# Ledger of designs, part 329: VH-VL binders against b7kms5

Target 1, 80 residues: b7kms5
Amino acid sequence: DTFETVRNTIRIESEVDESLRQLCHEERITKETWLEAAYLYLCEKPEELAQVIQLAQERLSQRKAIADYKRAKTMQERFL
Short names: E, the ipSAE of ESMFold2; O, the ipSAE of OpenDDE; V2, 0.75 times the mean of E and O plus 0.25 times the DockQ between their complexes.

## First folded at step 22 (VH-VL)

Design c_5 (framework fv_pozelimab; at its last look DockQ between E and O 0.75; V2 from the best seeds 0.63)
Fold by ESMFold2, look of step 22:
Structure c_5 (fold): chain C 80 residues (1-80), chain A 121 residues (1-121), chain B 107 residues (1-107)
Amino acid sequence: as target 1 above (80 residues)
Amino acid sequence: QVQLQESGPGLVKPSETLSLTCTVSGDSVSSTYWTWIRQPPGKGLEWIGYIYHSGSSYYNPSLKSRATISVDTSKNQFSLKLSSVTAADTAVYYCARIDFYGPELVPFDYWGQGTLVTVSS
Amino acid sequence: AIQMTQSPSSLSASVGDRVTITCRASQGIRNDLGWYQQKPGKAPKLLIYAASSLQKGVPSRFAGRGSGTDFTLTISSLQPEDFATYYCLQYWKYPWTFGQGTKVEIK
């Protein structure tokens, strides 16, 4: 009655997703509730939040670099 | 959604440089590849080339190295310069996006409305 | 450069007709073939990419087929808004090249 939700699509690295799914299964929670809980926990802990953000920034940069490399190869293969 | 808008002079004198700018909204010029395409009145489409913000580029040999495309990330714009123009360069000029849906290359999925450039004395 | 030849150059059709446009490449381009629709005074609009993949928002009456050198665009039941010029594009090897266009006119 009181919960309004938004549906989103998220891409997670396969190895991380497998570990997260196993954890959620064992703890009898959902991936969604884990994400909500993790964020709410970190909101009250500025130092820990900053560490998570730094790791997220590093992972984002790495994923972007890999994607950019693959796209560049796709564009390069089209030269004669 | 993503929108592209061409701007620049509609008249250019022969032998001068044609200069156009594309302003991008709803996306970043740093996110993918950007391109220019032209169409002489009543005729077909000709691809000019592309730019990636890192400087990677390609230009159609038909333009004989007269074209340069550049990116201004601070203004979220990319531009075309075409030097030594003649009447043969009279065309509607379009800016467009080259994107990827996952690993799949999708050419020219969004276009500007086009701007007519006339080369005349 | 890879030449793209469209046929026919123009055709006349009535609302409800099934229309087929052919695009032939001068050498193999795998499935790196796009279809674009252009109405007078407007920019082209992407309909199909990868020879057969329908762009978001494009009606399912548009279908692309083919690979290699021979490709078709079919409109299963022509609508009033479909009277336009259609272009194919090969994007396998640089320079990317368009076909010369097929004008679909009301009969």
Scores: ipSAE 0.558, ipTM 0.884, lowest interface PAE 1.1, mean pLDDT 93
Fold by OpenDDE, look of step 22:
Structure c_5 (fold): chain C 80 residues (1-80), chain A 121 residues (1-121), chain B 107 residues (1-107)
Amino acid sequence: as target 1 above (80 residues)
Amino acid sequence: QVQLQESGPGLVKPSETLSLTCTVSGDSVSSTYWTWIRQPPGKGLEWIGYIYHSGSSYYNPSLKSRATISVDTSKNQFSLKLSSVTAADTAVYYCARIDFYGPELVPFDYWGQGTLVTVSS
Amino acid sequence: AIQMTQSPSSLSASVGDRVTITCRASQGIRNDLGWYQQKPGKAPKLLIYAASSLQKGVPSRFAGRGSGTDFTLTISSLQPEDFATYYCLQYWKYPWTFGQGTKVEIK
């Protein structure tokens, strides 16, 4: 029962990451296996998957906005 | 993996407008800031200005009245227009990326190969 | 605009030599100083940013030091591929400005 894994760098918001880490620790699983399981579960739940996708899109939008703000701030400092 | 490539006419007549395009691959122009830099033959480097995907731009005061940088997110390109050119504008023109490592600015970590633009009658 | 003055304008060195290039800013630029290497017919290549941070993929023989107004680029042991022109860049205040360059030639 072996399978090939792919290395992937995943950046998670700190508060979410901490909560997830705690959950995984308590349940004796890993973030990786949790993500795999969650995805597989959602693949069988189209309505729930749609909700997760929507939430993910919202979070992505927020990340972009924050990143844009931080970059702009850095560049603006050079005018002062 | 990030690649930039300049394109445009290599010859421009005096008083006309120099127009160049930088095509970006391996990264989205919406991810960060992008810039133009030029280098006259046998001379040093001059920063021209930058563009942000939102359209925000800033130009070197030495070129502000003549330079326009724009971005086309749909084509993943950004461009430079320099009006009223003279022989003094003959140079190799480079496009480059301005990146960020968190709060740390990393200027010009990727460059195009450069394109020579000669201003001549 | 902030003026960046490099010294020397040119130098001759041999493979294995320790080479030091200096860049001086006309006013304080904190650590917003970059170093670039340019070979003939090629685009400049980022070596150092934030005065002392080595760009990914750049050999460890390159080192940047300094803050405020005085900065140095050091090549601990010059290699054949290091013969080139080097530029410093200040990006603390607009407009961003380059030094005039330092040509490192083979002795």
Scores: ipSAE 0.621, ipTM 0.901, lowest interface PAE 0.6, mean pLDDT 95
ESMFold2 (binder alone), look of step 22: mean pLDDT 94; pTM 0.959

Design c_6 (framework fv_pozelimab; at its last look DockQ between E and O 0.75; V2 from the best seeds 0.65)
Fold by ESMFold2, look of step 22:
Structure c_6 (fold): chain C 80 residues (1-80), chain A 121 residues (1-121), chain B 107 residues (1-107)
Amino acid sequence: as target 1 above (80 residues)
Amino acid sequence: QVQLQESGPGLVKPSETLSLTCTVSGDSVSSSYWTWIRQPPGKGLEWIGYIHHSGSSYYNPSLKSRATISVDTSKNQFSLKLSSVTAADTAVYYCARIDFYGTELVPFDYWGQGTLVTVSS
Amino acid sequence: AIQMTQSPSSLSASVGDRVTITCRASQGIRNDLGWYQQKPGKAPKLLIYAASSLQKGVPSRFAGRGSGTDFTLTISSLQPEDFATYYCLQYWKYPWTFGQGTKVEIK
């Protein structure tokens, strides 16, 4: 058996990414091992998982609202 | 896959109202901007205008306020009405999508097949 | 409204030729310029947006260039399936306007 991995690309808000990179450096881990550990930890903790999902939903909603605002501005700027 | 299909009468009498519907599949009319474009036989393309489910809209002044575009979210459709038509309104009418990749505007990335509307007595 | 003028109005070329079509705007439109291909009896198809961005699924032999008022579409090696009429579109200011078209005929 071989430990199989999948390559992914994700986008993270810059302040969160900076903080996460600092944490990983200080703890001598990588972002990918941190993500794996965080998910595996939460799988066994339904209340904590629910809180993380709620926060993720709130952040998703905020990112969508920002995109919608920028798109509306793009269409508005084209009036004379 | 996004598909658009125009439907409506192919023959309209002068002074009447041309009415067309675009049925959208593979996407929601609430997720994008939607538009109509027309092309007289053997000639170039003319943008009619757009609608967004938020109420944002624009109409080409060349149509002298005769055009109305509307959305029906329950049927996943949008429509065009063009009033007081003349022979000059004879054209193939296309519905199309105005989309965004992120916040980058991508004009008319999907089109319907087009429907010929002839204005004649 | 912003007028878009294409040249030439038509051309004939052989398979393998490099073809260049130009589009001039009556005022600056930044890079808000699209290129469309239309075959007889069919709807137009988006080739390029933002003057030089290639739409997904469009062959790399199509390239757009320009900004401001002067734009070009180049087909680096014409193929039999490239017989069509090509239109530019400015989408900077309303009303959005198309060029009059360039018909490419293959010999």
Scores: ipSAE 0.571, ipTM 0.881, lowest interface PAE 0.8, mean pLDDT 92
Fold by OpenDDE, look of step 22:
Structure c_6 (fold): chain C 80 residues (1-80), chain A 121 residues (1-121), chain B 107 residues (1-107)
Amino acid sequence: as target 1 above (80 residues)
Amino acid sequence: QVQLQESGPGLVKPSETLSLTCTVSGDSVSSSYWTWIRQPPGKGLEWIGYIHHSGSSYYNPSLKSRATISVDTSKNQFSLKLSSVTAADTAVYYCARIDFYGTELVPFDYWGQGTLVTVSS
Amino acid sequence: AIQMTQSPSSLSASVGDRVTITCRASQGIRNDLGWYQQKPGKAPKLLIYAASSLQKGVPSRFAGRGSGTDFTLTISSLQPEDFATYYCLQYWKYPWTFGQGTKVEIK
C-alpha cells in the first residue's frame, strides 16, 4: 500500500495551473494525484487518450512558437 | 551532451572562398541560434555572426560583405562561407551555440574544438 | 562597435592567490557580459554569463560582478588548472565584441 515517488518539475500554463489548483483545492486532492489519476483513467480509455495526446501536441507546438518568438525578440533587442 | 564539430579544408588560396561546416549532435539545430567565431594565431577572438533555422541572421560588419552562414536542418548542420579570403583570414574557426535560459541569453555555452584554416598561396 | 578594454593584459600569480580581471565597456551594456576561459590549443569555455551568473559545472571560486560599463572576474583561490587566458564578451549590442584577453601565468 506504499509507493515511491519521484521528484518532477512541471511547468504549467498559468491560467490552466490556476484553474487546476482551484479544482484540487475544492476536491481536497493535489495536482500530483490529479495527474496520476488522470493518466490512469486515460490508460483505460484509448480514444480519449488519443485526443489528449493530440491536444498535448498542439499545446507543445504553441509553447515552442511562443518560446521562439521570445528568443527572437531578445536577439532583435540587440539592434536597438 | 551537446557536441559541435567543425569540418572543412584547412588550406585555402587567396581570393578563394573558405567553407566550413559545423555538425551538431545532442541538440537540434532548430532549437537554438548558432554562431561562428574565429581566432587568428596568437590573437584574440572575433565574432563572425549567427544563424537561426528561420533564416534570421546577423554578420559582424567587419565581415558582412564576405560572410554567409546557413543552416541545414536535415543534416543538423550549419555552415560558414567566407569569400575573397586573404592572409588576414588565417585563423582557428569555432562554431558555437547561442542558448537561452527562458528569455535570458546564454552566449556560447558549447563550442566546437575549432579548426585551423590557413590562407596561403 | 562597443569596445571592450580588458586589464591587465597579463598577470603572474601563484596557486592559492586571489586574481581579479577587469573589463570595461566603451558604453553601457547592462549585464550582458560573459567571461570565457581558454587554454592553449582548446576552445574557449563559458564561465560566467549575464555578468554574474555562474555557468553549470563551473567551480564556485569563479565570480563575476559588475553592471553598466565596469565588470570584474574574480578567482578567489587560483588552482593549477586555472592558468589560462580569459576573455570578456559583450553581447548587448551588435556586433558582439570580446576583450583582448588576460593571460594568467604561473609565477
Scores: ipSAE 0.668, ipTM 0.932, lowest interface PAE 0.5, mean pLDDT 95
ESMFold2 (binder alone), look of step 22: mean pLDDT 94; pTM 0.958

Design c_7 (framework fv_pozelimab; at its last look DockQ between E and O 0.80; V2 from the best seeds 0.65)
Fold by OpenDDE, look of step 22:
Structure c_7 (fold): chain C 80 residues (1-80), chain A 121 residues (1-121), chain B 107 residues (1-107)
Amino acid sequence: as target 1 above (80 residues)
Amino acid sequence: QVQLQESGPGLVKPSETLSLTCTVSGDSVSSSYWTWIRQPPGKGLEWIGYIYHSGSSYYNPSLKSRATISVDTSKNQFSLKLSSVTAADTAVYYCARIDFEGTELVPFDYWGQGTLVTVSS
Amino acid sequence: AIQMTQSPSSLSASVGDRVTITCRASQGIRNDLGWYQQKPGKAPKLLIYAASSLQKGVPSRFAGRGSGTDFTLTISSLQPEDFATYYCLQYWKYPWTFGQGTKVEIK
């Protein structure tokens, strides 16, 4: 059995990425296969999936806020 | 994929207010800074100011007393108003995006086609 | 306001020529310098940002160099589509200011 993979860029928060990399290393898996497996698992767990989606939305909001702050700071530096 | 387009009257009488709108597609106005730039016929470029999606704005001191930039997130637009215009305000007006690569500024990576505004009685 | 002085104001060149345009800032602007190309009746197009970063989709024959007060835009081999007016922009301090432009004409 074979399957086709799709290339994409995934940016992960550094602390989470480090922890995830460590886990994957210990378990002899990859971040990619971890994500695939996690998604497939959650597809069979609607309540858990909903919780993960909520958490993901919160994290996205936080990323946006941080990005906005950094951009604002960059723009403000040009007043000095 | 990002597109900007200026719209508004091409003729304004002296002492009146120039009003232009920039419609953004392919990107949300809530994701970037947005700016206006003008160019008198046969002349160079002048930066007017910018607006942040939060409403924070800054204007070139040369135009600060007369320029107002606003954003309408519901319409994915931002606008320029320039009061008390004179012949010196005759120019092609451009709207543009100020983007970022990480924390690195990428100024004016997308422009509208520009719209000529002539100030004449 | 920071003054940006471009040189030359205009130049004549032939296809295949190496063209260099200079922009000088009245004070240090670090690497916050952009280069734009404008053709008649068209909006300016971003070529270079951060003094030396090539904008996506811009041909590699364009190169920006410099830091502090002196900057250069180089076209290694001028192409027919490169005849235009070029502007530098400082965006280190407000208000952001453009150079007066350099018109690259056909010899």
Scores: ipSAE 0.641, ipTM 0.914, lowest interface PAE 0.6, mean pLDDT 95
Fold by ESMFold2, look of step 22:
Structure c_7 (fold): chain C 80 residues (1-80), chain A 121 residues (1-121), chain B 107 residues (1-107)
Amino acid sequence: as target 1 above (80 residues)
Amino acid sequence: QVQLQESGPGLVKPSETLSLTCTVSGDSVSSSYWTWIRQPPGKGLEWIGYIYHSGSSYYNPSLKSRATISVDTSKNQFSLKLSSVTAADTAVYYCARIDFEGTELVPFDYWGQGTLVTVSS
Amino acid sequence: AIQMTQSPSSLSASVGDRVTITCRASQGIRNDLGWYQQKPGKAPKLLIYAASSLQKGVPSRFAGRGSGTDFTLTISSLQPEDFATYYCLQYWKYPWTFGQGTKVEIK
């Protein structure tokens, strides 16, 4: 059997990515198998999944705020 | 896929207010900067200004403070009002998006199809 | 406001030709220069931003070059669908301003 796969593009904070890369290297797994395993594991654990979702929402809000700040500065610099 | 569509009256009387609406689909009005650009028949393009949903805006001084751009997040629309119009305001009016690829500015990456507004007695 | 001057105002060329359009700014604009293509009855379409970055879906025969005040758009092998008017845009300082346009005719 061959699993059908889709190609994804994601952005990960550099410190988190470095740590994840090291973990995957040490455990002899890939990022994609780690992501699949983590999600499948959490599907069976509603309370833990809810905590992950809350953290993800917090990180999303923080990323949005940083991006908005940088973009606003880009637009503001053009007045001078 | 992002799509923009202008709507509004095609004929406006001199001294009155031109009012146009841009309906946005495939993107949230709250996620980008939005703009209006106009083109008199057979002539070049003139940038009118922009709005960001938080209220940050700019207006081309050539419009002499006659232009106002506003956002309606509940309808996913933004609009243009241009007051005290004359025949010189006859043009095709386009709505467009000002976007970012990461932190890099991408100006007017999507446009509406344009709507002709004629100012005539 | 920063004035953008395009040349030539119009040109005729054959399919397969290399076409170059020039845009000059009245003061330095760094690389904040875009190129747009407009066909009759249609809205402009973004081709290039940041002087040389191709927009998604734009064929690689379009290339932008320049920085500061002098910029060019080159079409390396003109195709029949490239008949259009081309505009440059400076977006460094407000108000953002377009060049007056260059009409490219195929023949």
Scores: ipSAE 0.567, ipTM 0.885, lowest interface PAE 1.0, mean pLDDT 92
ESMFold2 (binder alone), look of step 22: mean pLDDT 93; pTM 0.953

Design c_8 (framework fv_pozelimab; at its last look DockQ between E and O 0.71; V2 from the best seeds 0.64)
Fold by OpenDDE, look of step 22:
Structure c_8 (fold): chain C 80 residues (1-80), chain A 121 residues (1-121), chain B 107 residues (1-107)
Amino acid sequence: as target 1 above (80 residues)
Amino acid sequence: QVQLQESGPGLVKPSETLSLTCTVSGDSVSSTYWTWIRQPPGKGLEWIGYIYHSGSSYYNPSLKSRATISVDTSKNQFSLKLSSVTAADTAVYYCARIDFYGAELVPFDYWGQGTLVTVSS
Amino acid sequence: AIQMTQSPSSLSASVGDRVTITCRASQGIRNDLGWYQQKPGKAPKLLIYAASSLQKGVPSRFAGRGSGTDFTLTISSLQPEDFATYYCLQYWKYPWTFGQGTKVEIK
């Protein structure tokens, strides 16, 4: 059984990434297969999927806010 | 994949307002800072100013009194207005992106092709 | 405003030559220095940022060095497509300012 993979660059928050890596190591799986499995699982769980989407939206909002802050700070430093 | 394209009148009369728009594709104007730069024919480059999607902007003091940069997130565009133009404002005008690698600034990694604006009676 | 002075204003070189362009800032700008290449009728293209970081897709024959006030752009082996005008940019303090440019012509 073979399947085609798509190359992706996924950036994960450091603490989450560390925790996830630890879990994958213990379970002898990869982050990639974890993500695939998690998605497939959630596809069969509409309520849980909705909760994950909401959480993902919140995390995205936080990322944007942090990014905006960092950019603004960088640009503001050049006024000094 | 990121593309910028300037648009607007190529001819402006003295004392009128130069107006240009930069249309961005392949990236959201809400993702970073955006800038205008101009180049008189056969001359060097002059930085005009930048705009952030929040509306925060800064202008070169040489043009501050006349330049206005704005952003339209709904159209994924940002624009330049330069009032009270003279022959000295004849130039190729470029829009460009100011990017960031983390906290590291990467200025002008993508440019529009530029558009010539001639100030003439 | 910080003044950027490039040297030379122009130079003639042959394919395969090592070319060095210098840029001097009127005051310290740390490593906030960019290098751009511009060909006639085209927009400038980013080559180097942060004084020495090579932009993605830029050939390795281009190299930026320096910090503080003195910076250099080096083309280790000039190629036919490298004949152009080069500009440095300081973006340490507002307003951001360009050097006057260095035209690299074919000998």
Scores: ipSAE 0.641, ipTM 0.916, lowest interface PAE 0.6, mean pLDDT 95
Fold by ESMFold2, look of step 22:
Structure c_8 (fold): chain C 80 residues (1-80), chain A 121 residues (1-121), chain B 107 residues (1-107)
Amino acid sequence: as target 1 above (80 residues)
Amino acid sequence: QVQLQESGPGLVKPSETLSLTCTVSGDSVSSTYWTWIRQPPGKGLEWIGYIYHSGSSYYNPSLKSRATISVDTSKNQFSLKLSSVTAADTAVYYCARIDFYGAELVPFDYWGQGTLVTVSS
Amino acid sequence: AIQMTQSPSSLSASVGDRVTITCRASQGIRNDLGWYQQKPGKAPKLLIYAASSLQKGVPSRFAGRGSGTDFTLTISSLQPEDFATYYCLQYWKYPWTFGQGTKVEIK
């Protein structure tokens, strides 16, 4: 077939997921259709896409820092 | 997929410094903690210590402050220096990874093949 | 340092046998215990972490149990490729320490 769907899993921060789930429910759409629509919309808008990418980079960095902090605490506790 | 490979001289004279490098493939040396372990021929395993790319480290007191582990993020490598070696330091030296599966600490989940270092006149 | 004592030091068994190796810590280590397999001339291979969690790619015939100070590794049906020396590792408190090893020989 010319068009196929792919099943994947993603992890979303719980507060963001809760808000997105509520929005999708209220608008009678699914998370996957929202994601597809959001991406397709941004493809036509280079400046707005760049802003979203910047925010995504910031969130990625923050999630990494939190994970690194927790792992450092795990290694540190073993001195005690 | 992750591969570690030790390199360095196989013969070191007494009182000199043993110097080894571990080259990491399939993972970033900045992603987690890295370690050295040694095994004298025919004997058990001894943990040397660890390094994190920020400089955070631990060294086994049994090495009496002779060990230093360092990271070179640009080469994706980490290294061991062991000073003032004697025949007692003759061993196979392994590099290994200390990682986390989610929040779960997983010690030494990948190892290099090991390199024999002999301390002899 | 926390001392890890393995028992037995060596054993001989036949293919298909159930093999149990024990590891005792000199003080409590929670479930921060790993098991490693080492074949002659090769690096150790992680089998079990967190006392009972099976590492990816390790056959299900390997099982770990225990917490605190007493731990076991069981091979439910010994295979020819299981000839090796097995080590436990405590990783609760520094320095992390290995047991002295248990050599499993196939009869």
Scores: ipSAE 0.592, ipTM 0.891, lowest interface PAE 0.9, mean pLDDT 93
ESMFold2 (binder alone), look of step 22: mean pLDDT 94; pTM 0.958

Design d_1 (framework fv_pozelimab; at its last read DockQ between E and O 0.91; V2 from the best seeds 0.77)
Fold by ESMFold2, fold request of step 23:
Structure d_1 (fold): chain C 80 residues (1-80), chain A 125 residues (1-125), chain B 107 residues (1-107)
Amino acid sequence: as target 1 above (80 residues)
Amino acid sequence: QVQLQESGPGLVKPSETLSLTCTVSGDSVSSNYWTWIRQPPGKGLEWIGEIYYSGSSYYNPSLKSRATISVDTSKNQFSLKLSSVTAADTAVYYCARDYTLDEPKEDFTIYFDYWGQGTLVTVSS
Amino acid sequence: AIQMTQSPSSLSASVGDRVTITCRASQGIRNDLGWYQQKPGKAPKLLIYAASDLQEGVPSRFAGRGSGTDFTLTISSLQPEDFATYYCQQFFNYPFTFGQGTKVEIK
C-alpha cells in the first residue's frame, strides 16, 4: 500500500556512510527513512534539488573513474 | 536514459568485411567500456570483444584475428568490423554498455546493463 | 577459456511454480557472474549482477546465489512474463563467456 517497501542494494563511499550512520544513530532514525525524507523534502524545492543532482553527477563521474581504473589494473594482472 | 542502436548492412557476402555501428544516446562513449555480442539463430550468446574509450581493447580469441572494435567520440559511436566472414558469422549482433561498478577495497563488478535491439547480419552469396 | 554449463537446458513449468536454474563454472570465478533473461526476438535483459544483486526494476521473486563454481537463479513464483531463456555469464577473466542457456517453457 502506501508503505510497501522495495528491497534495494546501494553502495556508498565509506567516509560518507560513516557520517550518515552517526547522524542516523544520533537522531534515532534509519538510513532508509532518512533517504525517503531527504527525497520528499527536496521534491518541493526545485533549486535545491537541481544542486543535489549536479553534485550527484560529479560524484558518479569520479566513482566511475575509480571503478574503471580498478578494472583495468585487475584484468591486466589476471589475463597476463 | 541510455539507449543503444545498431546499424549497418543486413547482408554481407562471404570473404568480405562485416561492419556495424552502435549509436549511443543518454551517455558518452568517452566514459565506459563498450562491448559487442552475437547470437547465431537459435543458438546462444557469444562475447565478441570490448573497448575502453581510451583505446584499450580485448577480443574473444576465436575472433581476435578478424575482429576490430573502435570508438568515434565525435559521433558518440562505437563500431565492429569482422573480416573474412563466412556463413558461420550469420548472427544477430548486439552492442551493449559494459559497466564497471565500484566495490569496496580493490574490487569491482562488471555487467552489461543496456543493450541495443540487435541486428541480424546474414552472410550469403 | 572458462566454460559455463547451465542445467537444465530446458524445463516446463506452470505459473506459480518455483524454478531453479544452475550454472557451473569450469574454474573458480568468485562472484563475478551475471544472469540475463531473453525473450524471443528481444535483446537480453540484465537480472542479477555480482551473483546475487538485483538490477533496478527486477522483481524480488528473482534471486541469485552462489560463489566460486556453483551458482543458482531461483524464481520463487513463476509469472506469465517469466517464460524466457536465461543465460549466466562470467566476467572473471577474458574471454567473457556465457552459459548455453536454459529455456523456461509453459507446461
Scores: ipSAE 0.631, ipTM 0.874, lowest interface PAE 0.8, mean pLDDT 91
Fold by OpenDDE, fold request of step 23:
Structure d_1 (fold): chain C 80 residues (1-80), chain A 125 residues (1-125), chain B 107 residues (1-107)
Amino acid sequence: as target 1 above (80 residues)
Amino acid sequence: QVQLQESGPGLVKPSETLSLTCTVSGDSVSSNYWTWIRQPPGKGLEWIGEIYYSGSSYYNPSLKSRATISVDTSKNQFSLKLSSVTAADTAVYYCARDYTLDEPKEDFTIYFDYWGQGTLVTVSS
Amino acid sequence: AIQMTQSPSSLSASVGDRVTITCRASQGIRNDLGWYQQKPGKAPKLLIYAASDLQEGVPSRFAGRGSGTDFTLTISSLQPEDFATYYCQQFFNYPFTFGQGTKVEIK
C-alpha cells in the first residue's frame, strides 16, 4: 500500500506537545501517525468523537482569546 | 462552516452615508477580529478597517475620518458606515474574518481566511 | 503605510508552467505576509499565510517563500484553474496593505 501525504504546519500547546512527543517516542510511532490513528479510531466512536470535538472547541476558544490578546498588545505597540 | 454575507443598498448618492452589514454564521463575532475590504471596479484591494467585539477598532488612515465599523454580538453581525461618499467610493465591498493564529512565545499570525461574496456599492447621483 | 509591490503586474503562461510572483515590502514585515487568489466576480481566496504556510485545502503546487522584505509565490505546475489575479498582503502593521496584484493569463 502507498499513501499520498499532505504537508501540514501545526501549532501544538507546549505541554501537550511534550507529553505527546514522549508517548510517541516510547511507542516508536510519530505524531503524524498518532494523529491519523487517533482520528480514525474516533471516527468509529461517535460518543468519544463528540467529546473530543467539545474539548477541541473549548481549547480553540482559549487559544483565540490568548492570540487576540497578544495581537492587541503587539499591534498597538507597532502602530504607535 | 464559517460564512459571511454582506448586505445593504447597492446605490448611494454623493455626500450620503454608505451603510453595509455583514452577517456571520458558523462563528461568533465575539471570538475574532472582523474586517472590511473594498475593491474598485478593475482595481486592487484596499483594507478599510477592523473591529473587535469589545469595540476596539483600527482604520485605514485614508478612510479614518469617514469610516465607522461596529459590531452587534446579539445579531452576530458587524457593520460598516462610510460617510460623505463620492464616486471614488464606488467599489465591491467585502467583509471577512480577520483571524489571529496563536504562535509560539509572544508571536501571532494574522490572515483573512473567510470572505463574503462581496457587494457592489455604486455612488451616483 | 507599508507599500507592497508585486512583480510582474501581469504575465502569460501555459498549463504546466512554473510561475513565480514576487512581492516586495517597503520595510521589514518578518513573515507577516499572506497570498490570495482572486477570480473574476469572486472574493479573494486565501492561499498562503505567515509567508509560507499553506492554507487548508490549497493544492501543494502553491508555495510561499521569503521573509523580511522579499517574498515569492510559486505555482510549480500551472493548472487551468490557476489563471487568476494574485495579491500579497502584509499584516505587520496598520494599515494592512495589499500588493497591486498580478494577473496570470493564458498564453
Scores: ipSAE 0.811, ipTM 0.942, lowest interface PAE 0.5, mean pLDDT 96
ESMFold2, look of step 22: ipSAE 0.618; ipTM 0.874
ESMFold2 (binder alone), look of step 22: mean pLDDT 89; pTM 0.917
OpenDDE, look of step 22: ipSAE 0.612; ipTM 0.900
ESMFold2, fold request of step 23: ipSAE 0.611, 0.577; ipTM 0.870, 0.859
ESMFold2 (binder alone), fold request of step 23: mean pLDDT 90, 89, 90; pTM 0.921, 0.914, 0.919
OpenDDE, fold request of step 23: ipSAE 0.807, 0.804; ipTM 0.940, 0.937
ESMFold2, last read: ipSAE 0.617, 0.592, 0.625; ipTM 0.868, 0.863, 0.872
ESMFold2 (binder alone), last read: mean pLDDT 90, 90, 90; pTM 0.917, 0.916, 0.918
OpenDDE, last read: ipSAE 0.807, 0.810, 0.808; ipTM 0.941, 0.939, 0.939

